# VHH binders against Tyrosine-protein phosphatase non-receptor type 20 (PTPN20): the designs that were tried, part 29

Target 1, 254 residues: Tyrosine-protein phosphatase non-receptor type 20 (PTPN20), of Homo sapiens (Human) (q4jdl3r159to412)
Amino acid sequence: IMQEFMALELKNLPGEFNSGNQPSNREKNRYRDILPYDSTRVPLGKSKDYINASYIRIVNCGEEYFYIATQGPLLSTIDDFWQMVLENNSNVIAMITREIEGGIIKCYHYWPISLKKPLELKHFRVFLENYQILQYFIIRMFQVVEKSTGTSHSVKQLQFTKWPDHGTPASADSFIKYIRYARKSHLTGPMVVHCSAGIGRTGVFLCVDVVFCAIVKNCSFNIMDIVAQMREQRSGMVQTKEQYHFCYDIVLEV
Below, E stands for the ipSAE of ESMFold2; O stands for the ipSAE of OpenDDE; V2 stands for 0.75 times the mean of E and O plus 0.25 times the DockQ between their complexes.

## First folded at step 20 (VHH)

Design K2 (from J5 with L107Y; framework vhh_7nfr_2; at its last look DockQ between E and O 0.91; V2 from the best seeds 0.00; counts 0 for: framework grips)
Fold by OpenDDE, look of step 20:
Structure K2 (fold): chain B 254 residues (1-254), chain A 124 residues (1-124)
Amino acid sequence: as target 1 above (254 residues)
Amino acid sequence: QVQLQESGGGLVQPGGSLRLSCAASGFTFSSYRMSWVRQAPGEGREWVSGISSSGGSTDYADSVKGRFTIARDNVKNTLYLLMDSLKSDDTAVYYCAKEGRWTLYSYPDYFDSWGQGTQVTVSS
């Protein structure tokens, strides 16, 4: 397992980061060193505006799995985030971070604080229709309205709340339930998956989701291959050796 | 048919105690995890506490940890919630919930069965 991870780290990927490094786009990145490849970044609108997000396509056993991996929104990029979600017709957001971890803002609230008051953005209005706080994750149901057209979209957000700042979840079972619930909830578009940087916890989610789907379909899978595919499309996916190891551990639980 | 029926709710002063019960029938009670979930007026549902099928493992929301105790009697097919040191913000309808059996081959709801709930009001 560790040798595999090291091998992945040594792989030289020819991806370019020109869009993310443009002066006008720098402020839209949470971390300077975490950027989308130009070839896989998610363009916004007709003008192909910038958001730190990547299309991720994973092929396993003849089946393609389609995701958007992205960073946790900044205050200034919340509107862009919802634009991305709606333009891609995504009905599920998997959030694998808390807003604040270790005293540091990891993700800005891109949803309403209450059921009574919507979040007003420049181009969107977000209503919280309902929510359920569970042991390990939160379910939020949104109605998102495009102000320009009046069109409404239903979006479900699932926030995993028990991933520690350092390491991996103590309960593999809890994360398994989280992933499977997300898969069950998925109906349209690519599943939008984010943590803080959109590469570590996000990568683990994608990897394990694909593996579970493979098992259900009685298909073979290779974790190293899956992670390699992800890294070709977004640099640093499955960020740490502990996270990589966790991918194997969690699979053994099922 | 799965049936869950809560009882024991009522009006209590801050600092008071209540004991909720949930009578279960229509399924093998001892084979499933059970939880208590509450819903305050105008709010969503909040998980309060959970207990393993055998009763050997328990968990609590941070908001009730140290004050509430979940227990079960598998012989009597009954789930309990002992609530001590009650606060005004504990006011809610409390539901007994049966957790679904999660497998890779099934996609149950997290809770596949609910009771009708019992009202708990904490007020001076």
Scores: ipSAE 0.928, ipTM 0.970, lowest interface PAE 0.4, mean pLDDT 95
Fold by ESMFold2, look of step 20:
Structure K2 (fold): chain B 254 residues (1-254), chain A 124 residues (1-124)
Amino acid sequence: as target 1 above (254 residues)
Amino acid sequence: QVQLQESGGGLVQPGGSLRLSCAASGFTFSSYRMSWVRQAPGEGREWVSGISSSGGSTDYADSVKGRFTIARDNVKNTLYLLMDSLKSDDTAVYYCAKEGRWTLYSYPDYFDSWGQGTQVTVSS
């Protein structure tokens, strides 16, 4: 497994980060060194404005799985995040982080806090219709209204709350259930998946989701190939050897 | 037909204690994980505590850890929640909930059966 991860780390991937490195866009990145490739970045609107997000298409056994991998929104990018979700017609957001972990801000609170008051954004109004706090994750149901058209969109957010501050979960069972519930919830558009940087925990999520879809369909899979595909479309997906090993560990526990 | 019936709720002062019970029937109680879930007025549902089918493993929401104790009696088909050091924020309807059996091939709703709930009110 270490040999596979080392080979992935050594591969020279062609790709440029010009949009994310533009001075006007640097403040839109949570981490200065974690950027989307120009070729796969998710554009905003007709002007193709910048957000730190990447389209990811994973092909396995003739099946295609479509995602948006993105960073946890910054305060200044919350409106952009919702624009991205709606423009891509996504109905599922998988959030694999708490807002604050170990005293460090990982993601701003980009949704309405309560059932009583909607979140007012520049172009959108986001209503929290209901929520359910479960043992390992929180389910939130949103209605997102675009102010200019009055069009309403349903979005389900699933926030995994028990990833440890360091390393990976000791038990894979809760994370497996979380991933399968997110897959069950998917109806339209790419599944939007984020953690803090949008490459580590996000990469694990995508890999395991594809593998379990393959197992259910009695199709073969190769974890190294899946991670290689992801890394061609967003740099550094599955960030550490520990996370890479965890992909194997959670697949083998079923 | 799965039936879950809660009892033991009531009005209590802050710092007080209550014991909730849930009588289960219509399924093999000892084969399923069970949870307590609460819902405060105007809020969503919040998982409070869960217990494995055998009773060997328990877990608690951070908001109640150290104050609440979950238990089960697989002979009497009864789930319990002992609530100590109650706070006003614990005011809610408390539900007994049966966890669905998740497999890789079958993923029903997280909880597939619910009781009618029992009201717990913590006020001065």
Scores: ipSAE 0.650, ipTM 0.873, lowest interface PAE 1.4, mean pLDDT 91
ESMFold2 (binder alone), look of step 20: mean pLDDT 82; pTM 0.822

Design K3 (from J5, 14 letters changed; framework vhh_7z1x_3; at its last look DockQ between E and O 0.58; V2 from the best seeds 0.00; counts 0 for: pae O 6.7 > 2)
Fold by ESMFold2, look of step 20:
Formats: sequence, C-alpha cells, structure tokens
Structure K3 (fold): chain B 254 residues (1-254), chain A 124 residues (1-124)
Amino acid sequence: as target 1 above (254 residues)
Amino acid sequence: QVQLVETGGGLVQPGGSLRLSCTASGFTFSSYRMNWVRQAPGKGLEWLSGISSSGGSTDYADSVKGRFTISRDNAKNTLYLQMNSLQPDDTAVYFCAKEGRWTLYSLPDYFDSWGQGTQVTVSS
C-alpha cells in the first residue's frame, strides 16, 4: 500500500493554479498552497468568479460519480459557498470536520445557529428547518431562499464529528455508515464534500463512496486508480499515507 | 406495528433523579441496538445514549456521561434510562428509538422507529 501511495506522490500532473494565485483571490483561500486547478475549478456565476473548489468526476466500471471537493468556508466566502451549492443544484453537503479541532479553527460556521433565526447573506436567506445530533454525525436540513426571486432549494448537511484530531478513526464502521447515509440522501447535482482544506478527509470520503457503490453493483474497483483520478482534478487528494491505508482498511471491514 | 412506549417522566427538582422505561413490541427487541434521544423546547433532536442488542456495550453523549445510565431487560422487552443529578437544561421530551439495522446493501433510516416520548421537567 505504501508503494502505491509513493507512486501517486511521484506522478507529474499537468495543471495551473493561476486563478487561485491572483492577488485578489488570496483572501479566498484557507491555505495558500492548497488551490484548485484552473481547468477543474468551480466557477461562480456568468463572470466565472473564484472559489476554492474543484469538480471531481470519478469513473469506475462504466459509472460516473460527480462531486465538488472544496475547503471549509471562510467568513469572507460564505456567500460564495452557498452560491456554488445553488448554481450546481447540489442537495447534499458532507462536512468531515468540526469547526474547531485541537484549538485550531478548521472551518467557519457557515449555517444558521438556531431554528429561530435564519442566516442572512447578500443574495440568500438560509433557514435551519431541523437538525438531529446523532452519535457520530449531525444532520441539518436547510431551506435556502434566493432573495431576488423567492425561489427555494432544500439542502441536507451531514457533519461527521468523530474524526480524531490525529490519524484516522479507530473503527471504520461509523464512517462507513456516514458515507452511506450521505449517498442515500443524494438526489441532485454533485455531492459537495469538504473538510478543512478539501483534500485529505474529503479524498477519503470520495474514494470510499465510489468503492462501496461499486461493491453494491458487483463491480470491480481499484483504489489506486480512484485516487489517481481525483488527484488529476484536485491536487493532493488523499493527503497522507495513513489516509490512503484507511481506504483499504475500510474495504476489508465490509 | 412496531410500538415503543416511554414512561417515567415528570417534574423533579434540580439535583433529583428519574428512571425512564420504554416498553417495546412488534419486533424482536433483543436483535436491535436501542437509544435514548431528547428534544428540548425550540431545539432539534439530541442523541443521549445507546446500548447494544445484548446490553454488553453502552455509549453516552458527553452532555450526559456520568449522570445517565442506559440498560435493558430483553426478557421484558424494556429499555431503561436512569437519570441522576438532573438540571434545568435536561428539561425535554425523552424518546426511545430503535436503531435501523443496516447492511452495505440496505440502509434504513438511522432510527427507524420512535416512541411517543415522555416529558421530563427539571424546575424548583
């Protein structure tokens, strides 16, 4: 497994990061060195405005799985994040981080904090319709209303809250169930998946989701190939050897 | 046909104790992990505790760890929650919930059945 990961690390991938490196976009990146490729970045609106997010299409056994991998939103990018979700008709957001881990801010709280008060954004109003705090993850149901038209869109967020500060979960079962519930919830558009940087835990989520979809269809899969596809579309997906090994560990438990 | 009926709620002073019971019917109780969940006024649902089908493994939310104890009696098809050191923030409707038994190929709702709930009010 280590040898596969090292081979993936050595591959030269063509790609440019000009949009993310523009001075005007620096404040829109959580980490200066984790940027979307120009060719696969998710554009905002007709002007193709910038958000740190990448389209990911993974093909396995004739099936295509479509995602948006993105960083945890910043205070300055919350409007952009919701615009991206709506413009792509996504109904599922998978969040694989707590807002603060080990005293470090990993993601800004980009949703309404209570059932009583909506989040007021420039072009949108986001209502928290209900939520459930479960053992390993929180399910939140949002209604997002475009202020100019009054049209609305339903979005389900699933936040995994038990990824350890270091390493990977000791028991894969809770994470497997989380991924399967996220897939069960999917109806429209790409699944929006993020952690803090949008490459590590996010990469594990995408890989495992594809693998389990393949298993239930009695179809073959190759984890190295799946990760290679992701890395062609967003640099550094599945960030560490431990995360890569965890993808295999999960499959062995099923 | 699945039925879950909670009892044992009521009014208690801060620092007091209550024991909740949940009687189950319409399914093989001993085959399922069971949970307690609550909903305070104006809040969402909050998982509190779970217990394995055999009763050999228990889990607790941080908010209740050390104060609440889950148990079950499979011969009586009954789930219990012993609640000690109750505080005003524990005021809620308490539900027992049957956890769906999933496989990779079949994923029911996380909790596929719920009781009617029992009101717990902590006030002096």
Scores: ipSAE 0.714, ipTM 0.890, lowest interface PAE 1.1, mean pLDDT 91
Fold by OpenDDE, look of step 20:
Order: sequence, then structure tokens, then C-alpha cells
Structure K3 (fold): chain B 254 residues (1-254), chain A 124 residues (1-124)
Amino acid sequence: as target 1 above (254 residues)
Amino acid sequence: QVQLVETGGGLVQPGGSLRLSCTASGFTFSSYRMNWVRQAPGKGLEWLSGISSSGGSTDYADSVKGRFTISRDNAKNTLYLQMNSLQPDDTAVYFCAKEGRWTLYSLPDYFDSWGQGTQVTVSS
């Protein structure tokens, strides 16, 4: 397992980071060293505006799985985030981070605080319709209205709350349930998956989701191959050796 | 037919205590994990606590940890929630909920059976 991880680290990654490194886009990145490839970045609108997000396509057993991997929104990029969600017709957001971890803001609150008051953005209005706090994750149902057109979009957010600041979840079973719930909830567009940087926890989610789908379909899978595909499309996917190992551990629990 | 019946709710002053009970029937109680969930006015469902089928393992939400204690008596097919140091924010309808053996997906599948709920009101 560790040899596999090291082999992945030694691979030359394709792609350039020109868009993310543009002076006007630098402030839109949470981390300066975590950027989307130009070839896989998610363009916004007709002008192809910038957001730190990547299309991820994984092929396994003849089937393609389609995701958006992205960083946790900044205060200044919340509007862009929702634009991305709506433009891609995504109905599920998997959030694998808390807003604050270790005293550091990892993700801005991009949803309403209460059922009574919507979040007002420049181009969007986000309503919280309902929410459920479960043992290991939170379910939030949103109605997102585009102000210019009045069109409404239903979005389900699933926030995993028990991933520690460092390391991996103590309960593999809890994360398994989380991922399966997300997959069951998915209806349209690419599933939007984010943590803080959009590469570590996010990568684990994508990998395990594909594996679970393979198992259900009685298809073979290779974790190294899956992660390699992801890294070709977003640098650093499955960020640490512990996370990589965790992917194998989870599979053993199924 | 699976039945869950909560009892023990009522009015209590801040700092007071209550003990909720949930009596189960219609299934092998000792084979399933059981949970307590509450819903406050104007709020969504909040998971509070879970206990393994044998009672050997318990979990708690941060909001109730140290104040609430979940237990079960499999011989009596009864689930309990001891609530101490109650606060006004604990005012809610409290439900016992049964997990399926393979609870994996949507909320109905997460908890396959619910009680009718019991009202707990914490007020001076």
C-alpha cells in the first residue's frame, strides 16, 4: 500500500496552472499551492470565469463516474460556488470538513443559518428548507433561487462532521454510511465534493464511492488506478499516505 | 408489527431531571441498535444518543454529552434515556428510533421505526 502511494507521488502530473496563477484569480484560491489544472477546471458562465474546482471523471469497469472536486468556499467565492452548482445541475453537495477546525476557518458558511432567513448573495438566494443532525453527518435541504430568472434549484448538502483535523475517521462504518447516503441521494449533474482544499478528504470520498459502486455491480476495481485517474485531473488527490491507507481499510469493512 | 412507545416526558424546571422510557414490541429488541432523537419547535431532527444491541457501546451528541445517559434492558424490551441538568434548550419532542440491521441510506432506512414521541418541556 505504501509503495503504491509512493509510486503515485513519483508520477509526473499533466497540466498547467495558468488560470489559477493569474493575478486576478489568486485571491479566489484558499491555498496558493492547491490549484486546478487548466484542462479540467470548471469554467463559470459564458466568460469562463475562474473557480478553484475541477471536473473529475473516473472510469471503472466500463462505467464513468462524474464529480466536481472543489475547495471550501471563501467568503468572496460563495456566489461563484452556487453558480457552479446550478450551472452543472448538481443536486448533491458532499462537504467533508467543518467550518472551523483547530481554530482555523476551513470553509465559509455558504448556507443559511436558520430556516427563517435566506442567505442573500449577489446573484442567488439560498433557502434552508430543512435539516437533520445525525450521528456522523448533517443533512441540509436547500432551495437556491437565481435572482435574475427566478428559477429554483433543489440541492441536498451532506456534511460529514467526524473527520478529525488530522488523520482519518475513527469509524470507518460512519464514513461508509455517509458515502452510500450521498450516492443514493444523487440524481443529477456531477456530485460536488469538497473539503477545505478539495484534494485530501475529497479524494478519499471519490475513491471509495467508485469502489462501492463497483462492488454493487460486481465489478473489479483497483484503488491505485482510481487514485491515479483522479490525480491526472486534480493535483494531490488523496493527499496523505494515511488517507490512502484509509481507502483500503474502508474497503475491507464492506 | 413493530411498535415503539415513549413515556416519561413532562414539565421540568431548569436543572431538573427526567427519565424517558421506550417500550418495544413486534421485533427482537436485543438484535438492534436503538437511538434517541428529538425535535425542537422550529428546528430539524437532532440525533442525541445511540446504543448497541447488547448495550455494550454508547454514543452521544456533543449537545447532551455528560448530561444524558442511554441504556437498555433487553429482558424488558425497554430503552431508557436519563436526562440530567436539563436546560430550556432541551425542550422538544423526544423519539426513540430503531436502526435496521443494514441501515445505509435515506432517513427512513437509517431509522426504520419510530415512536410517537414524548414531549419534554423545560421551563421555570
Scores: ipSAE 0.018, ipTM 0.322, lowest interface PAE 6.7, mean pLDDT 92
ESMFold2 (binder alone), look of step 20: mean pLDDT 82; pTM 0.826

Design K4 (from J5, 14 letters changed; framework vhh_7z1x_3; at its last look DockQ between E and O 0.01; V2 from the best seeds 0.00; counts 0 for: pae E 19.5 > 2, placed apart)
Fold by OpenDDE, look of step 20:
Structure K4 (fold): chain B 254 residues (1-254), chain A 124 residues (1-124)
Amino acid sequence: as target 1 above (254 residues)
Amino acid sequence: QVQLVETGGGLVQPGGSLRLSCTASGFTFSSYRMSWVRQAPGKGLEWLSGISSSGGSTDYADSVKGRFTISRDNAKNTLYLQMNSLQPDDTAVYFCAKEGRWTLYSYPDYFDSWGQGTQVTVSS
C-alpha cells in the first residue's frame, strides 16, 4: 500500500497552473500551493472566471463518475462557490471539514445560520429550509435563488463532522454511512465535494464513493488506478499516506 | 441565561499540574461542543482544546498537545482541562468557551459564550 502511494507521488506530473497563479486570482486560493489545473478547472460564467475547483472524472468498470473537487470557500469566494454549484446543476454538496479546526478557519460559513434569515450574497440568496444534526454528519437543505433570474435551486449539503485535522476518522463505519447517504441523495450534476484544500479528505471521499459503487454493481476496482485518475485532474488528491491507507481499510469494512 | 464558571486555577511550579473545571448552566450542556481558550498577558486569545458534545472527539493546539487533556461530564454539566508539565509560558487566564451550534464566520466569534476565566500562574 505504501509503495503504491509512493508510486503515485512519482506519477503526479505537474500540470499548468496559470489561472490560479494570476495576480487577480491569487487571493481566491485558500492555500498557495493547492491550485487547479488549467485543463480541469471549473470555469465560472461566460467569462470563465476563476474558482479553485476542479472537474474530476473517474472511470471504473465502464462507468464514469463525475465530481467537482474544491477548496472550502473563502469569504470572498462564497458567491463564486454558489455560482459554481448552480451552473453545474449540482444538487449535493459533500463537506468534509468543520469551519474551524484547531483554532484555524478551514472553511468559511457559506450557508445561513438560521431558518429565518437567508444568506444574502451578491448574486444569490441562500435559504436554509431544514437541517438535521446526526452523530457523524449534518444534513442541510437549501433553496438557492439566483437573484438575476429568480430561479430557485434545491441543494442538499452533507457535512461530515468527525474527521480530525490529522489522521483519519476513528469510525470507518460512520464515513461509510456518510458516503452512502451522499450517493443516495445525488440526483443531478456533479457532486460537489470539498474539505479545506479540496484534495485530502475530498480525495478519499471520491475514491471510496467509486469503490462503493463498484461493489454495488459487482464490478472490479483498483484503488491505485482510481487515485491516479484523480491526481491527473487535481494535484495531490488523497494527500497523505494515512488517507491512502484509509481507502483500503474502509473497503474491509464494507 | 448561559453561565460558565471556571475553577481550579492557581499558582503552580514549573513541571506541575493543574486541573481546571468549568461548570455550565442555562443551556443543554450535552448538546454543544466546548473549548478551552487562554489569554496570556499582552497576547491575544489562544485556542487550546475542543471536545465534542458527546466527548467522543477531542482536538488540541500544538502548543498543548501531549500535555493537556480535555474531558467532560455531561451528567454534571462540567468541562475539564487536565494540565500537566506546566511551563511559565502557560501563564494566562483560562476560559471555558461554548461553541455555537451554527458557527460564525471568524474566530473568536466561533464561541457564543465565555466564562469569567481562571488565572493560572506558572512560576518558580
Scores: ipSAE 0.019, ipTM 0.284, lowest interface PAE 7.3, mean pLDDT 91
Fold by ESMFold2, look of step 20:
Structure K4 (fold): chain B 254 residues (1-254), chain A 124 residues (1-124)
Amino acid sequence: as target 1 above (254 residues)
Amino acid sequence: QVQLVETGGGLVQPGGSLRLSCTASGFTFSSYRMSWVRQAPGKGLEWLSGISSSGGSTDYADSVKGRFTISRDNAKNTLYLQMNSLQPDDTAVYFCAKEGRWTLYSYPDYFDSWGQGTQVTVSS
């Protein structure tokens, strides 16, 4: 397991971060050194504007799994985040962080607080239609309306609330249930998956989702290959050796 | 799979009346509290009325109290909203909503399923 992770860490991946490093985009990044590759970044609108987000395609057993891996939105990027979701026709957002962990803001509260008042953004109105709080995660149903066209989209957000401040969950069971629910909820577009930086917990989610899909279809899989594919498309996916090991731990519990 | 289908919308004159229906399937209708919610053009969602699982308890938003009556027929899996004294400000898409079970971490006004909505237009 460790030899595999070390091999992934030593691999020299060619890629550039010119868009994320532009001075005009500096304030759009939660972490200065965690940036999308220019080649796989998610563009906004016709002008191809910047958001810290990457398209990820994972191929396994002839099946293709399509995701957007992104950072937790900043106050200044909430409009951009919802534009990305709408433009990509995504119906599932998987949020693998609490807003504040250990006294540190990990992600801004980018959704409407209650059923009574929608979130008013510059180009969008976001309604909270429904929510359910479960032991391990919160389910929120949103209706997103673009003001200029009146078009609307249904989005389900799934916030995992039991990831510890440090390390990985001691028990994989709750995270497995969360991932499988997210996959079952998926209907359209890439799944939008984020944590704080969009590489650590997000990478674990993507890897395990592909593995479970493979298991359900009685297909082979290779965790090292899956992580290698995602690292080619967003730098540093599956951030620590503990997270990498957790991907294997989850598989062993199935 | 939970399914809620609203019917009975349409065009009505100010002061007129309509009765909306919502047929439910995919769950034990008689076990859940139900609500009506509306969305006026260019406005957000507004909760209007709720009814207990048995039908024995109802509540209403101030904006519709005295004009709207919520009811249900558990034998027909149907929720109703009788709307009287309609005014132009009542123009909206009206939705039937299923309330979920309250948990330790529940947020207020929590619904886990919605219908597609039916248009009500009040004009002269």
Scores: ipSAE 0.000, ipTM 0.100, lowest interface PAE 19.5, mean pLDDT 84
ESMFold2 (binder alone), look of step 20: mean pLDDT 81; pTM 0.816

Design K5 (from J5 with R101S Y105W; framework vhh_7nfr_2; at its last fold request DockQ between E and O 0.93; V2 from the best seeds 0.86)
Fold by ESMFold2, fold request of step 21:
Structure K5 (fold): chain B 254 residues (1-254), chain A 124 residues (1-124)
Amino acid sequence: as target 1 above (254 residues)
Amino acid sequence: QVQLQESGGGLVQPGGSLRLSCAASGFTFSSYRMSWVRQAPGEGREWVSGISSSGGSTDYADSVKGRFTIARDNVKNTLYLLMDSLKSDDTAVYYCAKEGSWTLWSLPDYFDSWGQGTQVTVSS
């Protein structure tokens, strides 16, 4: 498993990061060195404006699985994040981080604080319709209204709250259940998946989701191939050897 | 038909105690994980505590850890929640909830059955 991870680390990938490196876009990145490839970045609006997000298409057994892998929104990019979700018609957001971990901000709070009042953004109004706090994750149901058109969309967010400060979850069952409920919730558009940087825990989620879909369809899969495909579309997906090993650990659990 | 009936709620002063019960019928109680879930007025539902099918493993929300104890009696088909050191923010309707039995191929709702709830009110 280590040899596979090292081989993935050594591959030369030809992508460029010019959009994310533009001076005007540097403050739109949570981490200066974690950037989307120009070729796969998610554009915003007709002007193809910048957000730190990548389309990921993983092919396995003739099936194609669509995701947007993205960083946790910054305070200044919250409106951009909702624009991305709406423009891509995504109905599921999988958030694999707490807002603050170990005293460090990992992701800004980009949704309404309470059921009582909507989040008012420059282009959108986001209503929290309902929420349910479960043992390992929180489910939130949003109605998102674009102010200029009055068009509204339903979005379900599933936030995994039990990823440890260091390493990977000791109990794979809770994360498996989380991934399956996120997949069960999917109806339209690419599934939007983020952690803090949008490459580590996010990469694990995408890999395992594809594997479980393959298992239920009685199809073959290859974890190294799946991660290789991801890395061609967003640099550094599955960030550490421990995360890579965890992908195998989860699969062996089932 | 799955039936869950909570009892034991009431009005209690801060620092007080209550013992909730949930009578279960219409399914093999000992085969399923069970939980207590609460809902305060104007809020969403919050998982409070869960217990494995055998009773060997329990877990608690941080907000109640050390104050609440979950237990089950698989002979009497009854789920319990002992609540100590109650605070005003524990005021809610408390529900007994049955976790769905899931596989990779069949994924029911997270909780597939609910009781009608019992009101717990903590006030001076």
Scores: ipSAE 0.750, ipTM 0.901, lowest interface PAE 1.0, mean pLDDT 91
Fold by OpenDDE, look of step 20:
Structure K5 (fold): chain B 254 residues (1-254), chain A 124 residues (1-124)
Amino acid sequence: as target 1 above (254 residues)
Amino acid sequence: QVQLQESGGGLVQPGGSLRLSCAASGFTFSSYRMSWVRQAPGEGREWVSGISSSGGSTDYADSVKGRFTIARDNVKNTLYLLMDSLKSDDTAVYYCAKEGSWTLWSLPDYFDSWGQGTQVTVSS
């Protein structure tokens, strides 16, 4: 397992980061060293505006799995985030971080804080229709209105709340339920998956989701191959050796 | 048919105690995890506490940890919630909920059955 991880680290990836490094886009990145490849970044609108997000396509056993991996939104990029969600017709957001971890803002609050008051953005209005706080994750149901057209979109957000700042979840079973619930909820577009940087916990989610789908379909899978595919499309996916190991461990639980 | 019926709710002063009960029928009670979930006015549902099928493992929301105790009697098909040191913010409808049987191949609702709920009001 560790040898595999090291082999992945040594792999030379041909991706370029020109868009993310443009002076006008620098402030739109949460971390200076975590950027999308130009070839896989998610363009916004007709002008192909910038957001730190990547299309991720994973092929396993003849089936393609389609995701958007992205960083947790900044205050200045919340509007861009919702634009991305709506433009891609995504009905599920998987959030694998808390807003604040270890006293550090990891993700800005991009949803309403109450059922009574919508979040007003420049181009969107976000309503919280309902929410359920469970033992390990939170379910939020949104109605997102595009102000220019009046069009409304239903979006479900699932926030995993029990991933520690350092390490991996204490309960593999809880994370399994979370992933499977997200898959069950998915109806349209690529599933939008984010943590803080959009590479560590996000990578684990994508990998394990594909593996579970493979198992259910009685298909073979290779974790190293899956992670390699992800890294070709977004640098640093499955960020740490512990996370990589966790991908194997969680599979053994099923 | 699965049936869950809560009882024991009522009006209590801050610092007081209540004991909720949930009578279960229509399924093998001892085979499923059970939970208490509450809903305050104008809010969403909040998981309060859960207990394993055997009763050997329990867990609590941070907001109630140290104050509430979940228990079950598999012979009587009854779930309990002992609530001590009640606060005003504990005011809610409390529901007994049956956790679904999750597998990779079966993705039921997280909770597949609910009771009608019992009102708990904490007020001076």
Scores: ipSAE 0.921, ipTM 0.966, lowest interface PAE 0.4, mean pLDDT 95
ESMFold2, look of step 20: ipSAE 0.688; ipTM 0.884
ESMFold2 (binder alone), look of step 20: mean pLDDT 81; pTM 0.812
ESMFold2, fold request of step 21: ipSAE 0.743, 0.750; ipTM 0.900, 0.902
ESMFold2 (binder alone), fold request of step 21: mean pLDDT 81, 81, 81; pTM 0.811, 0.815, 0.816
OpenDDE, fold request of step 21: ipSAE 0.912, 0.919, 0.914; ipTM 0.960, 0.965, 0.962

